# Ledger of designs, part 1: VH-VL binders against Thioredoxin-like protein AAED1, chloroplastic

Scores and structures below are computed, not measured.

Target 1, 196 residues: Thioredoxin-like protein AAED1, chloroplastic, of Arabidopsis thaliana (Mouse-ear cress) (q9zuu2)
Amino acid sequence: AITGASSGAGIGKGTADSLDTVKVLDLRGNEIPISDLWKDRKAVVAFARHFGCVLCRKRAAYLAEKKDVMDASGVALVLIGPGSIDQANTFVEQTKFKGEVYADPNHASYEALEFVSGVSVTFTPKAAMKILESYMEGYRQDWKLSFMKDTVERGGWQQGGILVAGPGKDNISYIRKDKEAGDDPPVEEILKACCA
Positions, changes and structure headers below are counted from each chain's first letter, unless a header gives other numbers; Kabat numbers aren't used for antibody chains.
F, E and O are the ipSAE of ESMFold2-Fast, ESMFold2 and OpenDDE, as the mean of both directions, binder to target and target to binder. V2 is 0.75 times the mean of E and O plus 0.25 times the DockQ between their complexes.
[cut] stands for letters that were removed.
Atom coordinates printed by the task and the answers are left out, and those that the model quotes come from them; centres of patches stay.

## First folded at step 2 (VH-VL)

Design f1 (framework fv_falbikitug)
Fold by ESMFold2-Fast, scan of step 2:
Structure f1 (fold): chain C 196 residues (1-196), chain A 128 residues (1-128), chain B 113 residues (1-113)
Amino acid sequence: as target 1 above (196 residues)
Amino acid sequence: QVQLQESGGGLVKPGGSLRLSCAASGFTFSGSAMHWVRQAPGKGLEWVGQIRSEANSYATYYAESVKGRFTISRDDSKNTLYLQMNSLKTEDTAVYYCARDSGYEYFLPSGYYGMDVWGQGTMVTVSS
Amino acid sequence: DIVMTQTPLSSPVTLGQPASISCRSSQSLVHSDGNTYLNWLQQRPGQPPRLLIYKISNRFSGVPDRFSGSGAGTDFTLKISRVEAEDVGVYYCMQATQFPLYTFGQGTKLEIK
């Protein structure tokens, strides 16, 4: 029942096994087994709430600022969102994100990782303060995309997380499940997990 | 394959009007803020104005030198940006470029990359 | 409102030698979010401008690694480690810190001797 960051002893083969049947879509619509993203390399995999999310875009931005450190360590930067391929392509165009982007329109990866979902964890006082801070910093939400029929119907209340995995299909070295909207780990924690 | 193409430039008399168009292709035009930038013959670049995306209610901003005379608009269904120029002055003579703002609506405050895609420009000459 | 000033205005350089262009802003370009929105553009003769560097030091896609940017606050530098014939043109710094207003420097013309 615990949400938050886990590394080492908290990560078992059961998590890797639950991901074995999960596929994500690349920007061209090809189905890729999710474990292929870290089979031959280490990867930092950020899971967005949806592709229009202001807090998810802020997280993508701070991870992208560290891409040169990740590249120097042989680590891939990946973002997965629970939306359509069209929404993923819109995200790439709007944000110019330098990492790899994949779509998971059926939420299979989110279910396998047991990420949190619900209205009460999306709209909290802490989340409201995080959103205000992000807007003051100039980050913006795609409100149209956030409230599109597809986004709402496919779980607009879904929370995300961060995974560090690979090299090797079974090698998951870090997992963080977001407790509420805007629940971001320090970037230094991610760098320690991928690049120490 | 990302492209911007301006059209509508020409010779116009002081006090006249002219409308420029900028056709976008190869990217999701509706998600981007768009700029007009001009360059007088032999001179440097001067920012004219910008229009935000639908997510920011198509907000428009202008350089002081053109405020009240120029209007920026867009038609996302046609992937086209417009600049309506009224009360033209000889000092408005320039090559006019349209340019895409990169990621600023949804990532960082204006100018994360700056202006990453530019059209070829269209010449506007204001002369008697 | 923010004035961008470049030096030199004209820079003749020998092929294979380094070149350096300075840009100074009338006030700090550090945004309240901690980022500095100082970018560099290149304009080759007869062509539209091209983005070279964004946020002080990040090279845009396809830009050769012989281009580098540095600086902080109000003082910024664009360096070309080994000038090639294709580098002829005018270089502009620009600021986007004072959103929604953008300002360009007056330009530096790079010429081959």
Scores: ipSAE 0.000, ipTM 0.460, lowest interface PAE 12.7, mean pLDDT 78

Design f10 (framework fv_falbikitug)
Fold by ESMFold2-Fast, scan of step 2:
Structure f10 (fold): chain C 196 residues (1-196), chain A 124 residues (1-124), chain B 113 residues (1-113)
Amino acid sequence: as target 1 above (196 residues)
Amino acid sequence: QVQLQESGGGLVKPGGSLRLSCAASGFTFSGSAMHWVRQAPGKGLEWVGQIRSEANSYATYYAESVKGRFTISRDDSKNTLYLQMNSLKTEDTAVYYCARDLGYDFLSGPFDYWGQGTMVTVSS
Amino acid sequence: DIVMTQTPLSSPVTLGQPASISCRSSQSLVHSDGNTYLNWLQQRPGQPPRLLIYKISNRFSGVPDRFSGSGAGTDFTLKISRVEAEDVGVYYCMQATQFPLYTFGQGTKLEIK
């Protein structure tokens, strides 16, 4: 079920403005203006709920399976998580993710994009079924990371999304805000946005 | 972009009351825990208390030195944190700071951003 | 309560030279989850505190590489590899291991010659 998606030339002008002052951290801890991720190339940018998220790991795997298609189209695959650089490095080590990973420890990108947050949107019957399916398929949640002291305050309730942007700092061609945990767009919708 | 701004400080007599406010902007205030920390003139930092987010039922915790006298509350619709100070003592004289807590999992840890502080002087 | 104790610097630091600030806790800061919740804060004259380091050794966003943290258990060190003029101020260690109790060291003043 698709919710909160939008696409088309000129869509995202307000979103581009909101991201103007946002920086993310690369795996070495360097601050990168987020719009530099798509300034000179097209990028698929997936925003995780947190780096320990089982559904986010499943989504990263689905997107990574299409990396050859993205590479052939000149499209970068990027994952941003709302955690520390240490958590980002742990995610890369655990998942062997082939795309680029960046950390947003202050949630600046999530705030600028107005991603959904809340207990009721995190704990839904639909989310429960998708978590169970993901476990059956062999994906695992980092429970230590998910239930650390501060995750219940904010991280466990934060939802993610997907952008397709660039080339060009102001060129955002696809925006998808997740409505609840496990609210995944069809991969073919993302491929149409990046690679058609 | 993250900003915290305290207000409401001033001169008050021993036994008096005062309410401090902390206006937050540049982040989703409702999703974070918030702290009050104070600093007496020429002294170090002392934690006063915290209030958790709605996800944790707005649970409040206090330093032993202020228990029963101070109350922390918040209004998420106004992005504002409050500290109600009752039965004030001369020992409560300090600059009062509010500070954000998104925790370690999604941030660098508690007290990642601080306000500029507001001075409370308890004297007769 | 966990008591945090800092050691005063013996003298002002020469610009460009290294400085080390020590912090000791009255009991282990290792949480049952395996993490050590020790942070370092910087307070420049007339300014509010600023987070420098979290969980012993992780630099906060925007903090220069010249700052590093180390330690384990009860003994921790903040190191500045080459002190700059802007580093003048008071440095505090703090613990967050025992939720919801937070305690700070008394502060270590860093002065430039």
Scores: ipSAE 0.000, ipTM 0.430, lowest interface PAE 17.7, mean pLDDT 77

Design f11 (framework fv_falbikitug)
Fold by ESMFold2-Fast, scan of step 2:
Structure f11 (fold): chain C 196 residues (1-196), chain A 124 residues (1-124), chain B 113 residues (1-113)
Amino acid sequence: as target 1 above (196 residues)
Amino acid sequence: QVQLQESGGGLVKPGGSLRLSCAASGFTFSGSAMHWVRQAPGKGLEWVGQIRSEANSYATYYAESVKGRFTISRDDSKNTLYLQMNSLKTEDTAVYYCARESLWFGELTSFDYWGQGTMVTVSS
Amino acid sequence: DIVMTQTPLSSPVTLGQPASISCRSSQSLVHSDGNTYLNWLQQRPGQPPRLLIYKISNRFSGVPDRFSGSGAGTDFTLKISRVEAEDVGVYYCMQATQFPLYTFGQGTKLEIK
């Protein structure tokens, strides 16, 4: 029921071509071609703004609540974040998330999917994330003089999305790009794409 | 899983010295700020000091009560945190804990994991 | 310089009943980044402290939803909706707003009646 989402047989070709060189890291640091996540199965793939994002953790929780439905349909639940494997491991420890978690520290999947970096007109998603990382390090040194905005403290300006793909590397049946933090589609829309 | 394990506690006379260690595992130790916190028998928690990561130049900070007597250091190659205690006083008698501070993109969680503690007793 | 004051210092409770602990800071805990770095810790007898709640109201990993935090500025509350036997121990509020000043409340001892 979210009109901003795309679905159907035709939407996979351009997106799949963009993803064919993209790799993500599992929690042990192994490189996995991203399309292997849905090569032999259907997967719901949620893309986080970052692993420390409170709203991204809420999204992970509501998707995990439907994991039994996904499992019954042979569908994997996957979460990808644009951070390090260290941050991914911390996310799993903190949330006890029951789905699969992967890290994309170079943001290659976010670039390939053309996820937005918020409404910033100054930064590309990759440049904005690098600036945020550097700023976070500098902020720790002089935090008393900080001018950080709420959006930076809560997740930076990188936005995520949700993908339903597979079985088959070229089969992408649903894509939704987040416009802002907390821009969650109804769970019913995701379940219809993966499991109906 | 995150694990912190203190060692080196014991009985020491006033004016003596003691070095505590905290062995870390289950996370990238070099990226985390680390704290020492103590608790006198039957009393509350008191922050002792911290050491920041290499990204923050290994900066150290101390509670006024221990400044000049205690030194915090770390060996990232061994995943180990240290507390060197000199000129010990009876008031330093406490269980000493190490604790982690983690920073994710935009999220700071202080004192998220603690060790089991090691007892330091300063008496004659 | 920030002093944290807890009330009560001792709270005898009946199993299954609610418990509430208050924490007041001598200065606002709102950081320049807009966050309030007020945390709650639990210490069971003979065990190390455990993080329960961070930034006023966020439950840490593995913490049951019967624990909740609320408040703003200088006045904060930890609530346990239904006290269980495992909840016995000492509860501390703490502030991490002004680096490097980390200060703890004096603790509230939760005991079974």
Scores: ipSAE 0.000, ipTM 0.431, lowest interface PAE 18.0, mean pLDDT 76

Design f12 (framework fv_falbikitug)
Fold by ESMFold2-Fast, scan of step 2:
Structure f12 (fold): chain C 196 residues (1-196), chain A 127 residues (1-127), chain B 113 residues (1-113)
Amino acid sequence: as target 1 above (196 residues)
Amino acid sequence: QVQLQESGGGLVKPGGSLRLSCAASGFTFSGSAMHWVRQAPGKGLEWVGQIRSEANSYATYYAESVKGRFTISRDDSKNTLYLQMNSLKTEDTAVYYCARDLSTYYWFGESSPFDYWGQGTMVTVSS
Amino acid sequence: DIVMTQTPLSSPVTLGQPASISCRSSQSLVHSDGNTYLNWLQQRPGQPPRLLIYKISNRFSGVPDRFSGSGAGTDFTLKISRVEAEDVGVYYCMQATQFPLYTFGQGTKLEIK
């Protein structure tokens, strides 16, 4: 319940300050202040659990279906994952995702945004059912990566979220923290925040 | 473009030690897991071990035949993989290859373990 | 360990003719993610191994289309539609399903008649 969507007056004051020191990596390895992603434009920023996550790939696909609406509104579609540049490049190559992709290998953005993490929120019966349904729809997960000890220590149990920010580095208009693996907001809620 | 080049092989007496190096170029070494694979003269391939990237805390895994005697490490600043071999046995005589692995990130599409191999370096353990 | 068994161990073939190599695993290679992690490697005399095919049937970059892979579960086949002189060498199947334990077949020596 306490982990959910937020909108309205006062959003971004503390969050924007927390993100001030955060840098993400583009696909070529350049360090970019995360707030540069929305300083001159509005952006929908989806945070993945990790780049191999089937449910995160399904979410990327759902958001990409609405890219024409976002483009018409001058809104950028961005995906950030808590992995390496090479993982991000593999994600782009395999999914052909049409939005922008950035890597956050040290999870600084996830820490600043206070996203949820833990085994119990990743490994739930609801998440298992959603993964099975996603496989039946053609989406795939790197199961070995997801459950290895080193992946867990480097964010395998990390949950993601969605942010709508900009134009302006301090202008954060929507934030949603995922409660468990596969906790997707309705796409209509995102479109209302960015584009309606 | 991807190149792997082993060095450090030679003749060692049983019980001795040797360190092999594998110099990588043409790809982002720091993002890739790496393997060591060996081949005794006239015999087949045997996996020795692997080391994962910094994103996976440099986790190491070893074949049972070398566990406790061999140690895999890497220096990402030098694009170099290492195999430290201790308590060498005559059964360790082989050509040692390093090989790249991007499949530890993703097991779909074009990602595969052992996608590129080095030229190999010969280790002979003999009295 | 998953044991990989190749047949034949030696395959004499005439240039321009097809060749077929079989690989059998002691356990199903179907991973819980639905993929089958069976690869084929080629080793020419005096050279390092080279990846030919990954996940049963996918040709690796730069591998000629005369090479093809097929199979499911425990039984797999590598086929060369028209053997060329440069194809002589030893072919290995391998499995990566039981991470982090990687095992190889004994190898099949392809020889020119």
Scores: ipSAE 0.000, ipTM 0.454, lowest interface PAE 14.8, mean pLDDT 77

Design f2 (framework fv_falbikitug)
Fold by ESMFold2-Fast, scan of step 2:
Structure f2 (fold): chain C 196 residues (1-196), chain A 127 residues (1-127), chain B 113 residues (1-113)
Amino acid sequence: as target 1 above (196 residues)
Amino acid sequence: QVQLQESGGGLVKPGGSLRLSCAASGFTFSGSAMHWVRQAPGKGLEWVGQIRSEANSYATYYAESVKGRFTISRDDSKNTLYLQMNSLKTEDTAVYYCARTPSDYYGLWSEYSFDYWGQGTMVTVSS
Amino acid sequence: DIVMTQTPLSSPVTLGQPASISCRSSQSLVHSDGNTYLNWLQQRPGQPPRLLIYKISNRFSGVPDRFSGSGAGTDFTLKISRVEAEDVGVYYCMQATQFPLYTFGQGTKLEIK
């Protein structure tokens, strides 16, 4: 049975096979097959729109608040963004995120997972409300990074998602594809998928 | 270990100005978010405002009652928090405390918000 | 603004007896991250406030086991199982859920009778 899938999302062998050739970069620039992130452990993997995104920083924050629960369950917390290694390092420096961070500058993982993209899903009334809400909660957007030519061209309109996978390269137990900017799942749903 | 110490309070006439300081020690001040909280004589606590760390561009937030009149700043090289109070009113009469939120930042919340407080400094606004 | 309301405003207690203080918020204090940022502060006469309890029920460092917190959503309670002379003072609940607006209850004065 499907657990925590977004509308139209299928999980299992087909999704795992799509990720076979996908590699992400660690903070030092080493190529890591994405499935190695959950080969020997279970992982919660959050996909950001880009590293300057205020809503993505809010998501990183609420997931990090549950890191103790994840650690107790043997679950790794991972964040992937479609930007450069330099942008990933800036994200870590600015947010102090306690999970693992990886860069996907060519957004191959986003393509393989068929995450949503488009201007209209980035600039919705709901997204505007979530951005205002996040600013009221103290989160900040890196405006320079958000409007850099490379950020816009490499996925500035890209939406993210959340994955729970492992242990085992082909074991994907939960996938949620964001429908628009700021479309965050309930934390309880993620905790049930990783840690119950 | 963690210590906060306010200074600069005193008697000021309505419409006057005063600058308060809060000296911090025993923790990494530069990474923390800092607050000013006041207490009128015999009354409860009222949050005045907050300043974030350099990583969050020293962003400041103020209670509506002081917005436009009070300014919060910090000097991380001196481990010191400041409150510049302008256009003081009699209703600003209070003991002013500085208080800490620890430095683990994704936003402004921490499990231990307002975990340590200073001793307070008295500001009296009277004619 | 989230309004915090405490009951009672004054609580005379006999040494060694239990004391209970209630705090009600005008709206849910559950943050979008699933945590509830409801804290309790103690202010002894002539002293600054001190953190007692954070996130509903967690005792801060150095706080005796006789202090406990409970509650959920909008209704919270601070309990002292055996009141000691040093417990005299004013107790405040506060919320840190709604950034950037931090609000406090009006305070409960604990008095020895």
Scores: ipSAE 0.000, ipTM 0.468, lowest interface PAE 13.5, mean pLDDT 78

Design f3 (framework fv_falbikitug)
Fold by ESMFold2-Fast, scan of step 2:
Structure f3 (fold): chain C 196 residues (1-196), chain A 127 residues (1-127), chain B 113 residues (1-113)
Amino acid sequence: as target 1 above (196 residues)
Amino acid sequence: QVQLQESGGGLVKPGGSLRLSCAASGFTFSGSAMHWVRQAPGKGLEWVGQIRSEANSYATYYAESVKGRFTISRDDSKNTLYLQMNSLKTEDTAVYYCARSGPEDFYALFGSYFDYWGQGTMVTVSS
Amino acid sequence: DIVMTQTPLSSPVTLGQPASISCRSSQSLVHSDGNTYLNWLQQRPGQPPRLLIYKISNRFSGVPDRFSGSGAGTDFTLKISRVEAEDVGVYYCMQATQFPLYTFGQGTKLEIK
């Protein structure tokens, strides 16, 4: 299992194997093998806690600022959330996010990547301060989505992460697993992994 | 292609009211945060306030100098931004510009820079 | 409030020669997201402000390569490698790091001598 931030040629062989059967849904409901997202191109893949999450929206925002740099390097920007296609479409319409968005309603990618989950990891003092800061900066959480019974029961306490992968189905060059809500890497670390 | 056009400026007495409009075209107005910035004759730039898009609950923020007197609103169906100015003072005399948060359709860059500006409309508050 | 201070306030320059404008902030402009929201605007006589550079050094669309920005923390510079007649005007630095307050420098007037 790979934990924290990791990069290098030896990384992700076991992780790539565990992703072999994982599929995500595009905004139209088509099933896409997750490894197809980086089969023929390099991709930065951000995993949200879920689509209503204020900290996940803030992460999408700072990654989107670097989309021109990623495009210049031939790198796709992808966001995956552990919710429904309807929730993914709501996210796109509310945020106007210009990267690609996919839904993983059964959390198969999160299980394969062994992302962290738990109430205590979600509601740390650090996470609370970051949520307040994000709210004061004008980011809004979709509280209805965040606390819907179905969302909570399907892992509303799930943490996300970031991958840099491809080109090539088993080429995972960077993985970061979030330790708590709001545990964002410096954007420069991601840019070094994808684009330098 | 992207265009912002202010209107509604003019001469008004102290204590009076005036409403400015900013007509937007060439981009998806409803997805963008918008700002008002003013410039007194021969002076520098002063931020007046901002309004976020519907996705951010139309949140408004104001400079302390105008808080309680000025109100920013928008009508996305008309692609128009408004500034309602009440209890005007001589120190409010300025050219008023509307400006867009960049980039287009990325509320993610929320107020990070002002990428497009209107031509400005002159407000003179004189006794 | 973050105070932005520009030097010089007036800069007479000969056509074809370089020009530099300095901007200092009263506190660090590094945002919690790691970005520094220091931007430069140009205002030609009788015209609205125009975005030149955002986040220290990124040229906005249509801005010629002779404009460049640099700096970090509290000390920033705008450089014009060779001044052209159309560059006459007032240049402003601004910060967008402090939410919800935006502040501008006093402006630097660039004049041809």
Scores: ipSAE 0.000, ipTM 0.457, lowest interface PAE 14.5, mean pLDDT 77

Design f4 (framework fv_falbikitug)
Fold by ESMFold2-Fast, scan of step 2:
Structure f4 (fold): chain C 196 residues (1-196), chain A 127 residues (1-127), chain B 113 residues (1-113)
Amino acid sequence: as target 1 above (196 residues)
Amino acid sequence: QVQLQESGGGLVKPGGSLRLSCAASGFTFSGSAMHWVRQAPGKGLEWVGQIRSEANSYATYYAESVKGRFTISRDDSKNTLYLQMNSLKTEDTAVYYCATSPDEWFDYLSGTPFDYWGQGTMVTVSS
Amino acid sequence: DIVMTQTPLSSPVTLGQPASISCRSSQSLVHSDGNTYLNWLQQRPGQPPRLLIYKISNRFSGVPDRFSGSGAGTDFTLKISRVEAEDVGVYYCMQATQFPLYTFGQGTKLEIK
């Protein structure tokens, strides 16, 4: 399991095989093979810790600010969260996120991508400071979503990441795994991977 | 799970009026476009009209065959779609289905109109 | 309005055999966003329509992989690789490319002989 960013030749061979059986749900509960998200287009896919996460909502907002750049490059902006479709719909209602949103209630994509998990990486001093800062900036935690059974189940402390993939089912060109809650890469790193 | 349930169908005389309802659950109704589609006994499907979400000012569109006679409305607080049918004709006899679409479905991978349908309610216009 | 024409109107098939339904549109279904909004619906006897295939070839949730869609421009095909008893019903193609106008094919009745 690697933390941090990876790019270049050889990425995605084992991951693509692991993703063959992975499906995500759109906002209406329709099953979508996850590789369809980048089969015929390039996509930036942000994985949230959960749909109630204040730091994940702040990240979604920053990525959405660059949606025009992504659109100009033919790149889709996608957010996946490890919760239910109801939680995903609540996230969209509360955030007005301009990209596509999908739910992965069984965390299969997170397991295939080997994202970091653990309570100690969720509630670090750095994460606490970033949460406080985010509240001061107007972002809000949805505590109900944060502490629902499907968020807390399995020890409940999944971290997210960012993937740049496509066009092509096996074409995964960038993987970044978050080291702790609020471990945001510079947006410029993501734009280099997708767009320039 | 997305569910749509129509009600209000029945027998009416030509020239009469009837109001259909469609109760929705399992998705963000207020953010979705809603449609009425009908099917005459033993015939194919005919789109009747649609209403968009508040973000698109509840814009309504109608098939030419029903313009001026039918009105579509919605109550987002009750997750309910309505079809007010006036000046009914024998040609309006059909099962009426409600169906939903993402209100903004262009440019989205899974975006498609008429992704979910109700069970239908029968409207019979006869003397 | 875009006119959708299906062939055949009736298709008797033997269980386990393949079936194919064609759909032709009077004009190209490519939308300005680059997508083709050609969908296939299934209606079993006494049931509401259900979405089978959207945007030419994408299977809707819960739809078994024996159903496949293909085509481009104005000519589209729905194929069932191995017809099951539950597949009996009427199949419709539809277009949503010309918002807000929606049109359906006349339907193809699939029945077991």
Scores: ipSAE 0.000, ipTM 0.583, lowest interface PAE 10.9, mean pLDDT 81

Design f5 (framework fv_falbikitug)
Fold by ESMFold2-Fast, scan of step 2:
Structure f5 (fold): chain C 196 residues (1-196), chain A 126 residues (1-126), chain B 113 residues (1-113)
Amino acid sequence: as target 1 above (196 residues)
Amino acid sequence: QVQLQESGGGLVKPGGSLRLSCAASGFTFSGSAMHWVRQAPGKGLEWVGQIRSEANSYATYYAESVKGRFTISRDDSKNTLYLQMNSLKTEDTAVYYCARDLYSGFEYWSTPFDYWGQGTMVTVSS
Amino acid sequence: DIVMTQTPLSSPVTLGQPASISCRSSQSLVHSDGNTYLNWLQQRPGQPPRLLIYKISNRFSGVPDRFSGSGAGTDFTLKISRVEAEDVGVYYCMQATQFPLYTFGQGTKLEIK
C-alpha cells in the first residue's frame, strides 16, 4: 500500500522469473539458488545495504525480536547482504544475529529486485538523524567494513528492502523497496505479510 | 551422468610450470563451483582451491600452501576448468583431481566434492 | 585450520562383519547456522574419491544402506554394518564448516582379512 511496498495474490511471477538465475552464498561459501530459501517454507528476507551498516544492523535486531512470532508461523528469518562471505561471517560474529545470513557479493538479487541505489539516497538528513539515534541506542557501524574497497565497488550506495516469499519458488507475497537509508517499514506490516 | 576428466599432468623440474585441464560433461558446468584437490603418493587428500561460477564473478580461493603460485580459471564456453601451476616444488608432487560442488536444494545443504575426476599425476623432480 | 583426526589408521575386518571408523575435529563443526558440515569420502584402490555421506548422516545417491554416519560437535563415526569385498579402500572424513578452508582426516585403510 505505501510507496515502495507491494502485497497480494499474483505478485511474484515476474519477480520470481527475474530471480531464477540468482545465487547467494551461505556462510560456508556454498552457492545456493536464492529461490531455495523459500522453496519449502515461508521466509522473511531482509536485504541489507552492506554488512557494516548501522541502520541495517538495527533493522536486523528489530526483526530478530519478532523471531518467536515468525517461528510459530513456520516462517524463516533471512538476511542477505551485498558483501563477501568473510564480511557475512564478521556480521554474524559481531551481531549474534539469530536468523540465517547469506552473501550476495555481486548484488545480483538487488539488481533483479530493482532496489534503489545512489549517494543522494544514502546521505540524507533523515538518515543522519537515524544514525545518531541508533548510536544512542547502542548500535555500532563497522566503518572499516563499510568503506572497504569491495563494499564500495560492489554497491556501497545500494539500498535494501524486504521480501516475504514461499512456500514455493514462485510465491512472492510481499515486496518493499527502501527509498533512502533508514527507510524502515513498520515491523507490524512485515508480521501481517508473513504471519497474520 | 556427471563426468570430469583431468589432463595435462607430467614430469616437471623444480621451479617449472604446468597447466592442468578438467573437461566437464553431463551437467550445467557454468552454474557450478569447482574445486581442485590433490593427493601425494601414498598420502591423504589436500584441498588446493576453488573457483565460483560467473554469478559470483569467478571468485577464487586457495590453500595457503599454493597461494601466489597457483591460479584457477575456467572457460564456460568449453566446459573446462584450469589449474595453472607456477614455481613448482617437489612437495607439489601429487595426483590432482577436479571435483564439483553440489547444491541440490535447501534440505540438502552443501555437498562439496560430490563428483570427482579420475585424476592426473604431476611429478616434480630433478 | 580445523584439524581432523581419524582412528584407526588401518582396520582389517572379516568379510560380513561390521566396521567402525572414528573422526574427531580440533574444534566444533557446528556452524552458526545450526548445521554440522561433516562429510565422509571413500577411495577404492587406484580410484578417485567418492562421496559417501554428507552432513553427518545423509547417504549420497547410490550409497548402500550398510553405510551410516552419526555424531555431533567434534566426535563422529562412520559404520559399515556388513563389510563387503567392494568396501576395501581408504575412508576420509572432512569438514566444510570453516569457509573457505576444507580439511580432511588422514584416512583409514579398510582391508579384508
Scores: ipSAE 0.000, ipTM 0.482, lowest interface PAE 15.1, mean pLDDT 79

